# VHH binders against Leucine-rich colipase-like protein 1 (LRCOL1), part 13

Target 1, 137 residues: Leucine-rich colipase-like protein 1 (LRCOL1), of Homo sapiens (Human) (a6ncl2)
Amino acid sequence: GYGPQKKLNLSHKGIGEPCRRHEECQSNCCTINSLAPHTLCTPKTIFLQCLPWRKPNGYRCSHDSECQSSCCVRNNSPQELCTPQSVFLQCVPWRKPNGDFCSSHQECHSQCCIQLREYSPFRCIPRTGILAQCLPL
Short names: E, the ipSAE of ESMFold2; O, the ipSAE of OpenDDE; V2, 0.75 times the mean of E and O plus 0.25 times the DockQ between their complexes.

## First folded at step 6 (VHH; framework vhh_7nfr_2)

Design u1 (from t4 with T52Y; at its last look DockQ between E and O 0.01; V2 from the best seeds 0.00; counts 0 for: pae O 11.2 > 2, placed apart)
Fold by ESMFold2, look of step 6:
Structure u1 (fold): chain B 137 residues (1-137), chain A 124 residues (1-124)
Amino acid sequence: as target 1 above (137 residues)
Amino acid sequence: QVQLQESGGGLVQPGGSLRLSCAASGFTFSSYEMSWVRQAPGEGREWVSSIYSSGDETYYADSVKGRFTIARDNVKNTLYLLMDSLKSDDTAVYYCARDTWDSSGYEYEAFDIWGQGTQVTVSS
């Protein structure tokens, strides 16, 4: 008699094939291997580790783990980018002093980026608590 | 005596492009942040764009982001505004202005020197 045919996914998928689990791959490594967000069968490292590819500095990111630097922050950019960590291994965005041009509150050390006149640029301004635009809600 | 002179304005169809220039004289141009400000007919003045003295960072009003580019040439003492994808709402007199800021906080004069302005008209 015939035993049931295996319906399970036991393929030895090659490098570059879509996967959900390591065991689907001949490499036994199912991880991110490019800018595409999908997991694919990938080669392990020379130390036999199944490590995801990580983005170099300057690439757009959403989470620290996407970056080789382990640091995904919005420094001098409107987008979060992979950024080197500080000399003290801190992943903290540098913030602008009062008087600097800015485009958002988060760019400023004061957390206050406002346009004082319609014809003036936005600047980091000391937070006094009397300007409604900078008052916490 | 410090002077700012704008040029490059004119009549343009929607979707067209213009390059505005602002020639600076009588001061050390490379030491100052500079801005473009515009005034539509019957309206108050509206900030358009700013650039650091070094040229390293640029800032734009939301209404012009992605369409306008501010630049400066510190050797020629000239400020530029490259305007692409022009719309009727961009019709205005465009002024270049020398930025001035002091530490008094929200009580400050934004600009101490203005040019005479150059008219940009986008119709139909």
Scores: ipSAE 0.335, ipTM 0.789, lowest interface PAE 2.4, mean pLDDT 79
Fold by OpenDDE, look of step 6:
Structure u1 (fold): chain B 137 residues (1-137), chain A 124 residues (1-124)
Amino acid sequence: as target 1 above (137 residues)
Amino acid sequence: QVQLQESGGGLVQPGGSLRLSCAASGFTFSSYEMSWVRQAPGEGREWVSSIYSSGDETYYADSVKGRFTIARDNVKNTLYLLMDSLKSDDTAVYYCARDTWDSSGYEYEAFDIWGQGTQVTVSS
């Protein structure tokens, strides 16, 4: 007898994405966030542990414990975001990764916010060359 | 040496109550968020509840909300789990876990220290 074909859930959700069932997640873990009432895909340890999800840098937060970095800081925006923690356990302002929209160099991880094309939005770009210049690729 | 030791598990009937304790040693207990995690037979470990270092904020899995209460005594370095209205599905080994003071990484584990666990069996 043809056993029930396990529907290959072709679209597994990643960590931090909303879920309803474990099978929806690539990690096979859908659990409530320990610090929020939301059910999210959470990491699974080598011991098959479904752990509460913590927010990476750039995500909105209300408490330090929500963040992987243990830093929830109000950035240049009215919103509190998860920010990196230095080796000195200091919370540093979050900077946007490459490709994100920006309005100033200080917003970007690379400290480079430029307009790639005429009349295009400003984006964070990597610094290139030995002179660490903000140049379009 | 950092150590967590659970106690208070046992056999109870459905609808019964248990109180788990977790004795912490070897670290500043009051500085860490603490959690309970359980593992049922044949299943992975499931987060149950967490409490902030100050004890002023608590969180629960949907499966235990309204039935379980997490608490802590920072003077006694003890974490508690009050379990009421126990169900058969609550049968598991219950672990006390210390939440990590983690740096940002791609792979995050929420807990870095675990107790040995205490068995809770809910059966008629």
Scores: ipSAE 0.000, ipTM 0.256, lowest interface PAE 11.2, mean pLDDT 79
ESMFold2 (binder alone), look of step 6: mean pLDDT 80; pTM 0.809

Design u2 (from t2 with T52Y; at its last look DockQ between E and O 0.01; V2 from the best seeds 0.00; counts 0 for: pae O 11.5 > 2, framework grips, placed apart)
Fold by OpenDDE, look of step 6:
Structure u2 (fold): chain B 137 residues (1-137), chain A 124 residues (1-124)
Amino acid sequence: as target 1 above (137 residues)
Amino acid sequence: QVQLQESGGGLVQPGGSLRLSCAASGFTFSSYEMSWVRQAPGEGREWVSSIYSSGDETYYADSVKGRFTIARDNVKNTLYLLMDSLKSDDTAVYYCARDSYDSSGYLYEPFDYWGQGTQVTVSS
């Protein structure tokens, strides 16, 4: 017996096309677009199934929702970019480089703001490892 | 190859408890910070909890503080999420994710690898 001819559902929508349900998409993924309040067919990832498409780090953004990190932050430039989301700090608008004055760990790229000497101003210092936090060098 | 495999999800009533597990392989588990991330239908990805490589420090989203406990067994290469007092709003696919610092040691790069996820449904 002729097995059921897999009807090539010629009606599947391609990537980037508007959709309402996963089944409408060739990818079987209909997700919200980070750039618009529309649902679009998106590629299916190996480990992530039908997640909203968001911009990776380094891309221009206008809102946190546009970014995979959920963080759209102003950099040294007047441009807002998607930046890595800290586990401990959410969407810090700016991270200062080493040596800069700081008032909290959140202000530093290293997430380490320490006082190097008594009565000295607090400064950003590098981390000495993924678990080593804010140890004076 | 880095692999993360979640398990333990299921259907539970409000107020119930679940324990999620994440089996890790293909890398030195004890050297990496790990996180749980969840995604509800139609919503964005939400960070839930993170744990240091040593297991001595843990962090939680405000939405789960006091109810969820993240833990790890570095001998078994397993990450855990103990979920108590579950609410309907906790319904989501829960993902295990590996975290790392970039080569500079300055920036945290969360979620560089993901598992397939495990469905948690809280419903009466």
Scores: ipSAE 0.006, ipTM 0.231, lowest interface PAE 11.5, mean pLDDT 80
Fold by ESMFold2, look of step 6:
Structure u2 (fold): chain B 137 residues (1-137), chain A 124 residues (1-124)
Amino acid sequence: as target 1 above (137 residues)
Amino acid sequence: QVQLQESGGGLVQPGGSLRLSCAASGFTFSSYEMSWVRQAPGEGREWVSSIYSSGDETYYADSVKGRFTIARDNVKNTLYLLMDSLKSDDTAVYYCARDSYDSSGYLYEPFDYWGQGTQVTVSS
């Protein structure tokens, strides 16, 4: 899952939006993902190549081949997610950025998942300033 | 002009079911995380459930897990809350709320727009 994103220009689509032509995408890359019958706006590789899209880190997956990282693992989450691969080709945990919904501290890059107000959802938040809930190491 | 319009509330007996709807207009609904929040008489507001903009992930308060289901239809621009096994403690006004993705907003005010609310009353 992915937080909401705002479109600034009708001719410039963000990553993951449906497309038919490269020019529709801010990335200038519209390609097929490994399992989908349609094309999505996709980041180019480090060699600036527009290759068939595979899921970036944090996306839900069923098989390693769906993921850019070649890592589809269940790292303390309700489902398998694409995670980073180390330089030794081992799958490492991906953690959510600040602002993402969460259900446990371990899901967050900050290691801090709390509900700031009773009417707020639980979110990953910065670790500093919250002593009782998310103490520094 | 952002508008959120809830419907589907009513009076129901314990153990009953209801489906709440929230019709959204005036913004690109599919780009926003959405939530349900409730407020019982004389109580503060309480978070109930949230759903990612794509609908691929859902989150629930412990008090409603296993009984409530949040869903969205990005074609119809509608958010849903399917409530099952209702209890008297579920009696509240239920609000549809749009997530504020301003980085400071989640620390102070998580939602920038709210619906008018729909009353759910569970009694015999």
Scores: ipSAE 0.404, ipTM 0.820, lowest interface PAE 2.0, mean pLDDT 78
ESMFold2 (binder alone), look of step 6: mean pLDDT 80; pTM 0.810

Design u3 (from t1 with T52Y Y104W; at its last look DockQ between E and O 0.01; V2 from the best seeds 0.00; counts 0 for: pae O 9.9 > 2, grease 25.5 > 24.2, placed apart)
Fold by OpenDDE, look of step 6:
Structure u3 (fold): chain B 137 residues (1-137), chain A 122 residues (1-122)
Amino acid sequence: as target 1 above (137 residues)
Amino acid sequence: QVQLQESGGGLVQPGGSLRLSCAASGFTFSSYEMSWVRQAPGEGREWVSSIYSSGDETYYADSVKGRFTIARDNVKNTLYLLMDSLKSDDTAVYYCARDYSGSWLYEPFDYWGQGTQVTVSS
């Protein structure tokens, strides 16, 4: 039977918001925060697993576990940043914080510097696929 | 514009087989890893299988290993999912998804199709 589409209860807590039970979260995941001893709504992965709340890409990190991507990578600065991770568990480091301006591929750890839209500044983007293409999304 | 269009779904009996296709357009298909994701009614999205851009490497969820085969034709810009030994638990909408090498683990895909319904029932 087509189970009733669980109406996204507009009252559900979003990611990063305090929770006590899984059902309180839109993600149906309430887990311990990696950054604090509090329970927060966390993403439910494509593998139906609840992960601790973590910092988004571009944020400063000290460990992989702090990042949503599970990737904390050192850039050209002494700072480590959360970087994207592909579905194949490959970390794509950024030489600059995510969204920073670039002028050449070499400025990016991903080796991809593109103009995301017409008349916009060039930014670092992840390489796409094993062919290492720098394609706009 | 990126477009993904699934086809090949339908009603099959347990133990039956189906072949899903995904027609891709609006991007360089051969440059992207591709995946199949399914969603059963009332359930979350479940990753099913992924394939490298070259087709040299494939990955499967444990639930489908040995039964499903992912393939691609980069000349035809088409992704395939061969589904054998289908079970009732395989009933879901199956989505073709473009893998994004930089997305969050919970949503590693930046584009997906409208999906095709697969129903396994006696």
Scores: ipSAE 0.006, ipTM 0.258, lowest interface PAE 9.9, mean pLDDT 77
Fold by ESMFold2, look of step 6:
Structure u3 (fold): chain B 137 residues (1-137), chain A 122 residues (1-122)
Amino acid sequence: as target 1 above (137 residues)
Amino acid sequence: QVQLQESGGGLVQPGGSLRLSCAASGFTFSSYEMSWVRQAPGEGREWVSSIYSSGDETYYADSVKGRFTIARDNVKNTLYLLMDSLKSDDTAVYYCARDYSGSWLYEPFDYWGQGTQVTVSS
């Protein structure tokens, strides 16, 4: 039992090499730096921070933190996209006011799109009930 | 005096096409959302389609999506319904209706036309 052990030198990888942990990199920084989902050894910022590249507006996302705008929302798309914040610096999707025409619940600020009468168009209406269920008034 | 007058109805075979027109007068047509509503024999009235005052957004009942097209000409004060791939189920009197901006929750429309008959048969 005293044979040589295979040892891996930590902090040996240079900029651009694939990694899973910060300590694998000479830079001590393993993060996303492109559109591809691969983490690579990356330079730290001038303030010695290991920061990921963030997606511009229009790129697909799952979390606000992926986006340069810090805003990942679904407005009129089947997928969430990085989106500019509102004029009030808020990350909220625009939604239609009550009384506006609609095709689905998610289009409405009330999240309630119904047809009040058979001869009426579908409209955004106020949510009703204790559980905020989408029912006719 | 608000007036809405439909025209362009008639007898058409299944699979055929028809264009309805609604001439509007007595109000600023370009300021109002407009809708088409139909009533089949022995049935209640059924919403068909709606269009924003600008003409840039349109909405359709599921029964007519992909077959009907609503449009408006705010210069000629005219609302249109282009009906393609007509079926016997589309047989009805078709009305144009002006959106009720004052109290949409209680009543969707404040003025209606007299209607034009569309018959899809043989």
Scores: ipSAE 0.474, ipTM 0.852, lowest interface PAE 1.8, mean pLDDT 80
ESMFold2 (binder alone), look of step 6: mean pLDDT 81; pTM 0.822

## First folded at step 8 (VHH)

Design v1 (from s8 with D31S T53S E56D S57E Y101S; framework vhh_7nfr_2; at its last look DockQ between E and O 0.01; V2 from the best seeds 0.00; counts 0 for: pae O 9.3 > 2, placed apart)
Fold by ESMFold2, look of step 8:
Structure v1 (fold): chain B 137 residues (1-137), chain A 124 residues (1-124)
Amino acid sequence: as target 1 above (137 residues)
Amino acid sequence: QVQLQESGGGLVQPGGSLRLSCAASGFTFSSYEMSWVRQAPGEGREWVSSIYSSGDETYYADSVKGRFTIARDNVKNTLYLLMDSLKSDDTAVYYCARDFSDSSGYWYEAFDIWGQGTQVTVSS
């Protein structure tokens, strides 16, 4: 019946050819190998692993998975960049301590940048809970 | 004896410019964050601009952003506010103020020392 159809001879494509499945490639590795989003037949690593290329630190990103570090965060930059993980393997950007001047909530470790009085500057302040007194009405 | 003394106010036409100065004495000026605050007739005080003790970072209220420039000279112990493109809404008494830079727990109260203020009047 249809059992022989599962034994398809798809392992014919060489390195650099477009693919959708690993089995289409002689390398048995169909993955992203550059900044372009297209999957291509790619050599496996020395350890015979089929790993996608990922962006080095400093490259612009939208998601953690794009980065070799597995960290895509905004850290002293207007856009998210691939950044080394912390000592505890966490993707947490450094942010301003309480008392620092600020322009947005995201600049602050507390996630709270407000003007307490109309005559005071905006500063990072402690918040009571997540949304209690931090956001202006 | 801690003192702040503003100067440089006056009458100016719309679209004109003024430079305010604030002379500081009796404390280590370079150790303190400084701000300008204004008070229009019949209104409460309104924050205008702030500057870090080093002078490296500056912050502005949205109402003055792009028109006003805060600066400091830590050798002359003087704070400045350069005001360009003045509008009638900028008419106010302008104060310089010293921040509680020595304690992070006191920023809730904003300022411990204020100057006497200098009048800025913008009218045709």
Scores: ipSAE 0.292, ipTM 0.769, lowest interface PAE 2.9, mean pLDDT 78
Fold by OpenDDE, look of step 8:
Structure v1 (fold): chain B 137 residues (1-137), chain A 124 residues (1-124)
Amino acid sequence: as target 1 above (137 residues)
Amino acid sequence: QVQLQESGGGLVQPGGSLRLSCAASGFTFSSYEMSWVRQAPGEGREWVSSIYSSGDETYYADSVKGRFTIARDNVKNTLYLLMDSLKSDDTAVYYCARDFSDSSGYWYEAFDIWGQGTQVTVSS
């Protein structure tokens, strides 16, 4: 399967516990808590719930809040498009739009890049909430 | 042509049960993780459940855990969702979706193919 492996390591920090590194958590995932300036252990794979509908699918958007969902994806054009997507986020290193690894947000079109279709380019979504897990350590 | 087609939706009373099916065609069904996603009136799409290609692992939203069961028949190219103890809040259009992942080992799970959906209405 393509999915992430569940790591049940009793020696690791549990879900909801403070962490500094992804590897400290049983899920190998640390996310910044929006309510507190610290990171917490989160599931390795987390569903990104997009915000309520706004602009229709395929329309140009500058940020996710303009779209039908909070998932505004960048295609091969310089324009971003509103895309109704449900995404499972994983705690992975930064990746450039071409699939290469990146070390900073500036190297990616957004703070979190995903591939939506086979043989399609990676598309990026804004760093919000759970997307913090996409940040490099 | 890649296609997903849901069926099995309908009207049911609270506490009732339904079984949804999703017929897949145009791709190697057994090679893909599959998911169910629903959309209630006036709300966004909500993930419901996912199943690995082999069927060995399943995942559920907290809202349906213990009540819904996802399954698949790779010989029949069919995805199932067994829904028990249905509640009014389960009323939604239910979609099956094909999960996509890259081969890098570092990826986000996303849905690249969707069915047309099947309506589930739970009402007294």
Scores: ipSAE 0.007, ipTM 0.281, lowest interface PAE 9.3, mean pLDDT 67
ESMFold2 (binder alone), look of step 8: mean pLDDT 81; pTM 0.817

Design v2 (from s4 with Y106T; framework vhh_7nfr_2; at its last look DockQ between E and O 0.08; V2 from the best seeds 0.00; counts 0 for: pae O 3.4 > 2, placed apart)
Fold by OpenDDE, look of step 8:
Formats: C-alpha cells, sequence, structure tokens
Structure v2 (fold): chain B 137 residues (1-137), chain A 124 residues (1-124)
C-alpha cells in the first residue's frame, strides 16, 4: 500500500506567498508571477493524461483505481470502462492540511486522490476534465 | 547529461542493513525532490520514499516506515536510502528518481529521470 508517513507540515506556504521551490507550497506550483518579479505559490493549469498501471483500456471497472489509468468512465451502459482521458489539474493545495500525502480519496477534501503513476505517491489534487471531475467531500 | 546512478545494493540476510546511494549529475540536484522506487520480481513499481529539495521533509510508504531512512547530501549531489531491519519482502530493484514539475504548466509527471537501479536481495 501507498501509505505515506504522517508528518505535520504546517509551515507550507499558501497561494500567493513567495517561494523558491515547489515543495514550499501546499501545491507543487511555485511559478513566476507576471505581476511581480518573484516566484509565488501560484495556481497553474497542468495537463495530465491517464497513465496505465492496472486493468487495460476497455475493461470493465467500478472505480478509477481498477484501471491502468485513473479513468473509469461510465458509458451508455450501467457499466464503467477503463477509458483513458485527459485531465486538467489546477495547481491548488494538494497536501493535507497537515502537509501529508494521501492514500485515498477519503483522506482528501475532495474525491481526488491522484496517483500520477502506479509507482508514485498519492496526492490530494483536485481534477477537472471533460469526462471526469473531482468532487468535494 | 542528466544522470542518476544507484549503488549499494547486494545480498543481505533478514534483519540486516544496507545503505543505497544515488549519484546525481547534469542538473542542480539541490533544486529537486528525490524519491526511491522499487520493483519486486513479478510486481509493479512501488513508491518507497521521498525527500524534499532541502531535505527538511521526508515521506515513507507504510511498508518501510520505521525501517528505512531517506537522506540527501546536496553538496555531494547524492541521495541515500538507509535500510534497516530488512525483510524478504524488501527484495527488489531499487531506483532513484527525480521528481519534476514542468514549469510550462502543460505537463506534469512525478518522475522524469531514473537511474538504472540497484538490486537488493534479502535472503537467509
Amino acid sequence: as target 1 above (137 residues)
Amino acid sequence: QVQLQESGGGLVQPGGSLRLSCAASGFTFSSYEMSWVRQAPGEGREWVSSITSSGDETYYADSVKGRFTIARDNVKNTLYLLMDSLKSDDTAVYYCARDFYDSSGTWYEAFDIWGQGTQVTVSS
């Protein structure tokens, strides 16, 4: 299982605060702000494609985690299929309030616990896209 | 040329210890989060541990928590994994990986650079 060690990291910088590194922010988004000569924790659109790591595309699934991608899409039937999709991620705080990673949707403030790859830690990252969006808990 | 090179793997008995090293070159090592990922025979890759650029934050998979310690030396451009109380289930190829964020905002992946891996075998 992907259960990260719980560590209280309450010192993460919020949106709009100056940063030098991505990990200083509650999101992995320390970018140059056009309005200031500083790098800031700034929301940014990130394009993420569904990556394979479990069931192949086209197979029946009941949850995103069953598929090789985080894309279990319900089609014209009551059945859901593993279907790759483009997901747009907005750079928002993806860490728990205490700075921890997450291992399930329920650990996040939204139905959005994303594993970027099958070998990556889970992150609380809200997903938006054409086919699927993360919903708040 | 960006490169990661793991070393320190080997054969060890259960309960033993190993220290893995990952030598980084071709990039500003101190600017990147780094991770260890392992792949056991017949299994997929599994995230093991991550460390922030400065080394002030560390994260571990439950399976290795309390036994493994990730560390880094930014002067030596080296990532470490101290593995104590090793178990047979820890047998795997261990990879060093660089975390990255595309500053363009168009793409994001957890890892963009990988080492070749080092074999760790825990067996009596």
Scores: ipSAE 0.032, ipTM 0.386, lowest interface PAE 3.4, mean pLDDT 68
Fold by ESMFold2, look of step 8:
Structure v2 (fold): chain B 137 residues (1-137), chain A 124 residues (1-124)
Amino acid sequence: as target 1 above (137 residues)
Amino acid sequence: QVQLQESGGGLVQPGGSLRLSCAASGFTFSSYEMSWVRQAPGEGREWVSSITSSGDETYYADSVKGRFTIARDNVKNTLYLLMDSLKSDDTAVYYCARDFYDSSGTWYEAFDIWGQGTQVTVSS
């Protein structure tokens, strides 16, 4: 035969069950494991670390800490998104060079996204002393 | 010789749809950003939509967002404008244009090559 059911012994919770403390879980790991804000019993890493899941790049965020990249910035969107950090571990939004198409001043390195004529597209333009539409840096 | 030739215009009822095409020849089409520009009777030219050389980014005037779709086929050297939910205010000659940006970063001319245009008329 197969083993009997053990009704008298409490077992630790399985993966995916709600928890408040690590020790409630068979994994000994109670943390955030998805987009949902509540904690669940979660597998540890290969090195037996109990780490919270963090959002990958491109996901909506409100704080740097939500992101795997530790970088939550607004870039070309009405919403902040998880974004890769630079090679120097700086959390700055990438900005388009002069000449690129754009939708807002903030997309451009120059901070200046202008439609110079009614028939032209919006492009990142160098800031000059006579372009009053663009905000100073 | 460098040429752009539009087609697909015509008469359509309000709420109708049209697809414009622009055949490019005489240059490396896939290397250039492209735009649609329109001119209503008695008015100046108005930017409609633009697309990057690879087609990975598209941009639209507020007046056409959600109704028009720009696309390109870099194998067939053809630019498209799919127009849905057409209104009487969309009546215009539609031009295909090759974008140009001076290497110094200033605008001498937004477009260096224009098509001849195709008439779109939206009326009952």
Scores: ipSAE 0.479, ipTM 0.841, lowest interface PAE 1.4, mean pLDDT 80
ESMFold2 (binder alone), look of step 8: mean pLDDT 82; pTM 0.822

Design w1 (from q11a with L103S F104L; framework vhh_6qgx_2; at its last look DockQ between E and O 0.03; V2 from the best seeds 0.00; counts 0 for: pae E 10.5 > 2, unsure alone 63.3 < 65, placed apart)
Fold by ESMFold2, look of step 8:
Structure w1 (fold): chain B 137 residues (1-137), chain A 123 residues (1-123)
Amino acid sequence: as target 1 above (137 residues)
Amino acid sequence: QVQLVESGGGLVQAGGSLRLSCAASGRTFSSYDMAWFRRAPGKEREFVAAITESGGSTFYTDSVKGRFTISRDHAKNTVSLQMNSLRPEDTAVYYCAADTPWSLEGYSDYDYWGQGTRVTVSA
C-alpha cells in the first residue's frame, strides 16, 4: 500500500487524544483543554467555535485573556486572580458591602473602612461627603 | 429600648473554659450588632469581640483571637462568648453591649449595656 502519510491526516481522533492540527480530530478542534501544555482534541462550543480552555475564577493569572471571565484583577490577594465580570461587563474587584467588618479601606465596596466608635471594630460604611478617615484615593 | 443581662461568669483555673451568655429583652434583638467588652481591675474598658446583626461577620481583639468565639441565636435572643484556654490576664468584668449597625450621626458609645458578669482566672 500507500505510505503512512494518509493515516496521519485522518480525522478519527476522539475527544482527549493528542493532536497538532484541527483536522486530526473528529471535532475538527485541536486546542489546549486544561492547564497541561499539550493540545488535545476538544469539543467545540455551543456556537461551534474551537476555543482554548481558559482559567476559571480563582486561578492565578497575568492577563485578562487567560480567564474565562476575561478579567484578571487584584482583589484581597497579593496576586492577580481570574474574577467574574460585573453586570456591566467590567472587571471590578469584589469588595465587602457596607456594614461588614474590615481592616483596610480597600476591602470595602465604598472604599471606606473606619472605626465609628472608640470601642467598636472597623466597618465598611457609605461615603457621605469627605469623612476625616475616608479621604478620596 | 433593650435590656441586656449577662450570665456564665465565675472562677476558673488557667487553661479552662467558660461560656458567657447575654440575654436581650425589650424589643427585637435582630436590629442590633452585639459585642462583648471587658474591664480588668484598674484598667479601662476594652473591646473583646463583636458580631453583626445578621451574624455574618465577627471581629475579635488580637489577644483573644483563636481562643474566644462569639455567636448569636436570633430565636433565643442571646449572644454567647465561648472562652477557651483562659489566662489570668483574662480576669475582668465582661459586659454585653448592643449597637445600631449604621449610624453616621452622634457616635460615642454602644447604645445599650449590660451590668456585667465577673470572670476570674486563677493560677
Scores: ipSAE 0.000, ipTM 0.347, lowest interface PAE 10.5, mean pLDDT 74
Fold by OpenDDE, look of step 8:
Structure w1 (fold): chain B 137 residues (1-137), chain A 123 residues (1-123)
Amino acid sequence: as target 1 above (137 residues)
Amino acid sequence: QVQLVESGGGLVQAGGSLRLSCAASGRTFSSYDMAWFRRAPGKEREFVAAITESGGSTFYTDSVKGRFTISRDHAKNTVSLQMNSLRPEDTAVYYCAADTPWSLEGYSDYDYWGQGTRVTVSA
């Protein structure tokens, strides 16, 4: 007996419907579109790209690709968060101005974090000299 | 817990001036760097200005340099933002923050944010 022809439901899934592969969707785009690991048919971008949902600024991240900004950086918190890219479209970690407390050189705009006195907190200070050295006084 | 309360917002004409104030509760105000942020309609929150705990250093976003001045009064536990030569693009809700990452928008591990004060600059 001819087994029930599995009607290949060739009907492409619409936007918002669960999917596993791009070809299942009318949009030819199946991607995660929320914080929950659900893959749904999503529209392609204006550039005809199928981009997964990305986290907005302030959300915890582990990779740049997780963020709408494409920028996942560590701030004062031990946690990495999605942050906006700079005006120059760079993903630069937040850096403190001179005088601010710091724990590493990388936290400072000057890239210079030093302790000026014993038992004093580390602070961002300007680099000195033509060679832009970070030296304690 | 440090509570921050902004004031001084309002409607001004382009070229006008406003002085925003942020009052901080608590005895440890002097221990925090203070900053002003703003969120314009339809835009993300952005850094405006910051001042160190001692008041010895200040930092400004480029668009406000020369026009805005941040200051703090330790005796009154306040931080202020003098805004001169205001422009329509300065229209935003202005937020006071204490020792927060300048790059963060909306979400912070620190709850030291004010509720904001609205500044509207008309053309």
Scores: ipSAE 0.013, ipTM 0.240, lowest interface PAE 8.5, mean pLDDT 80
ESMFold2 (binder alone), look of step 8: mean pLDDT 79; pTM 0.805

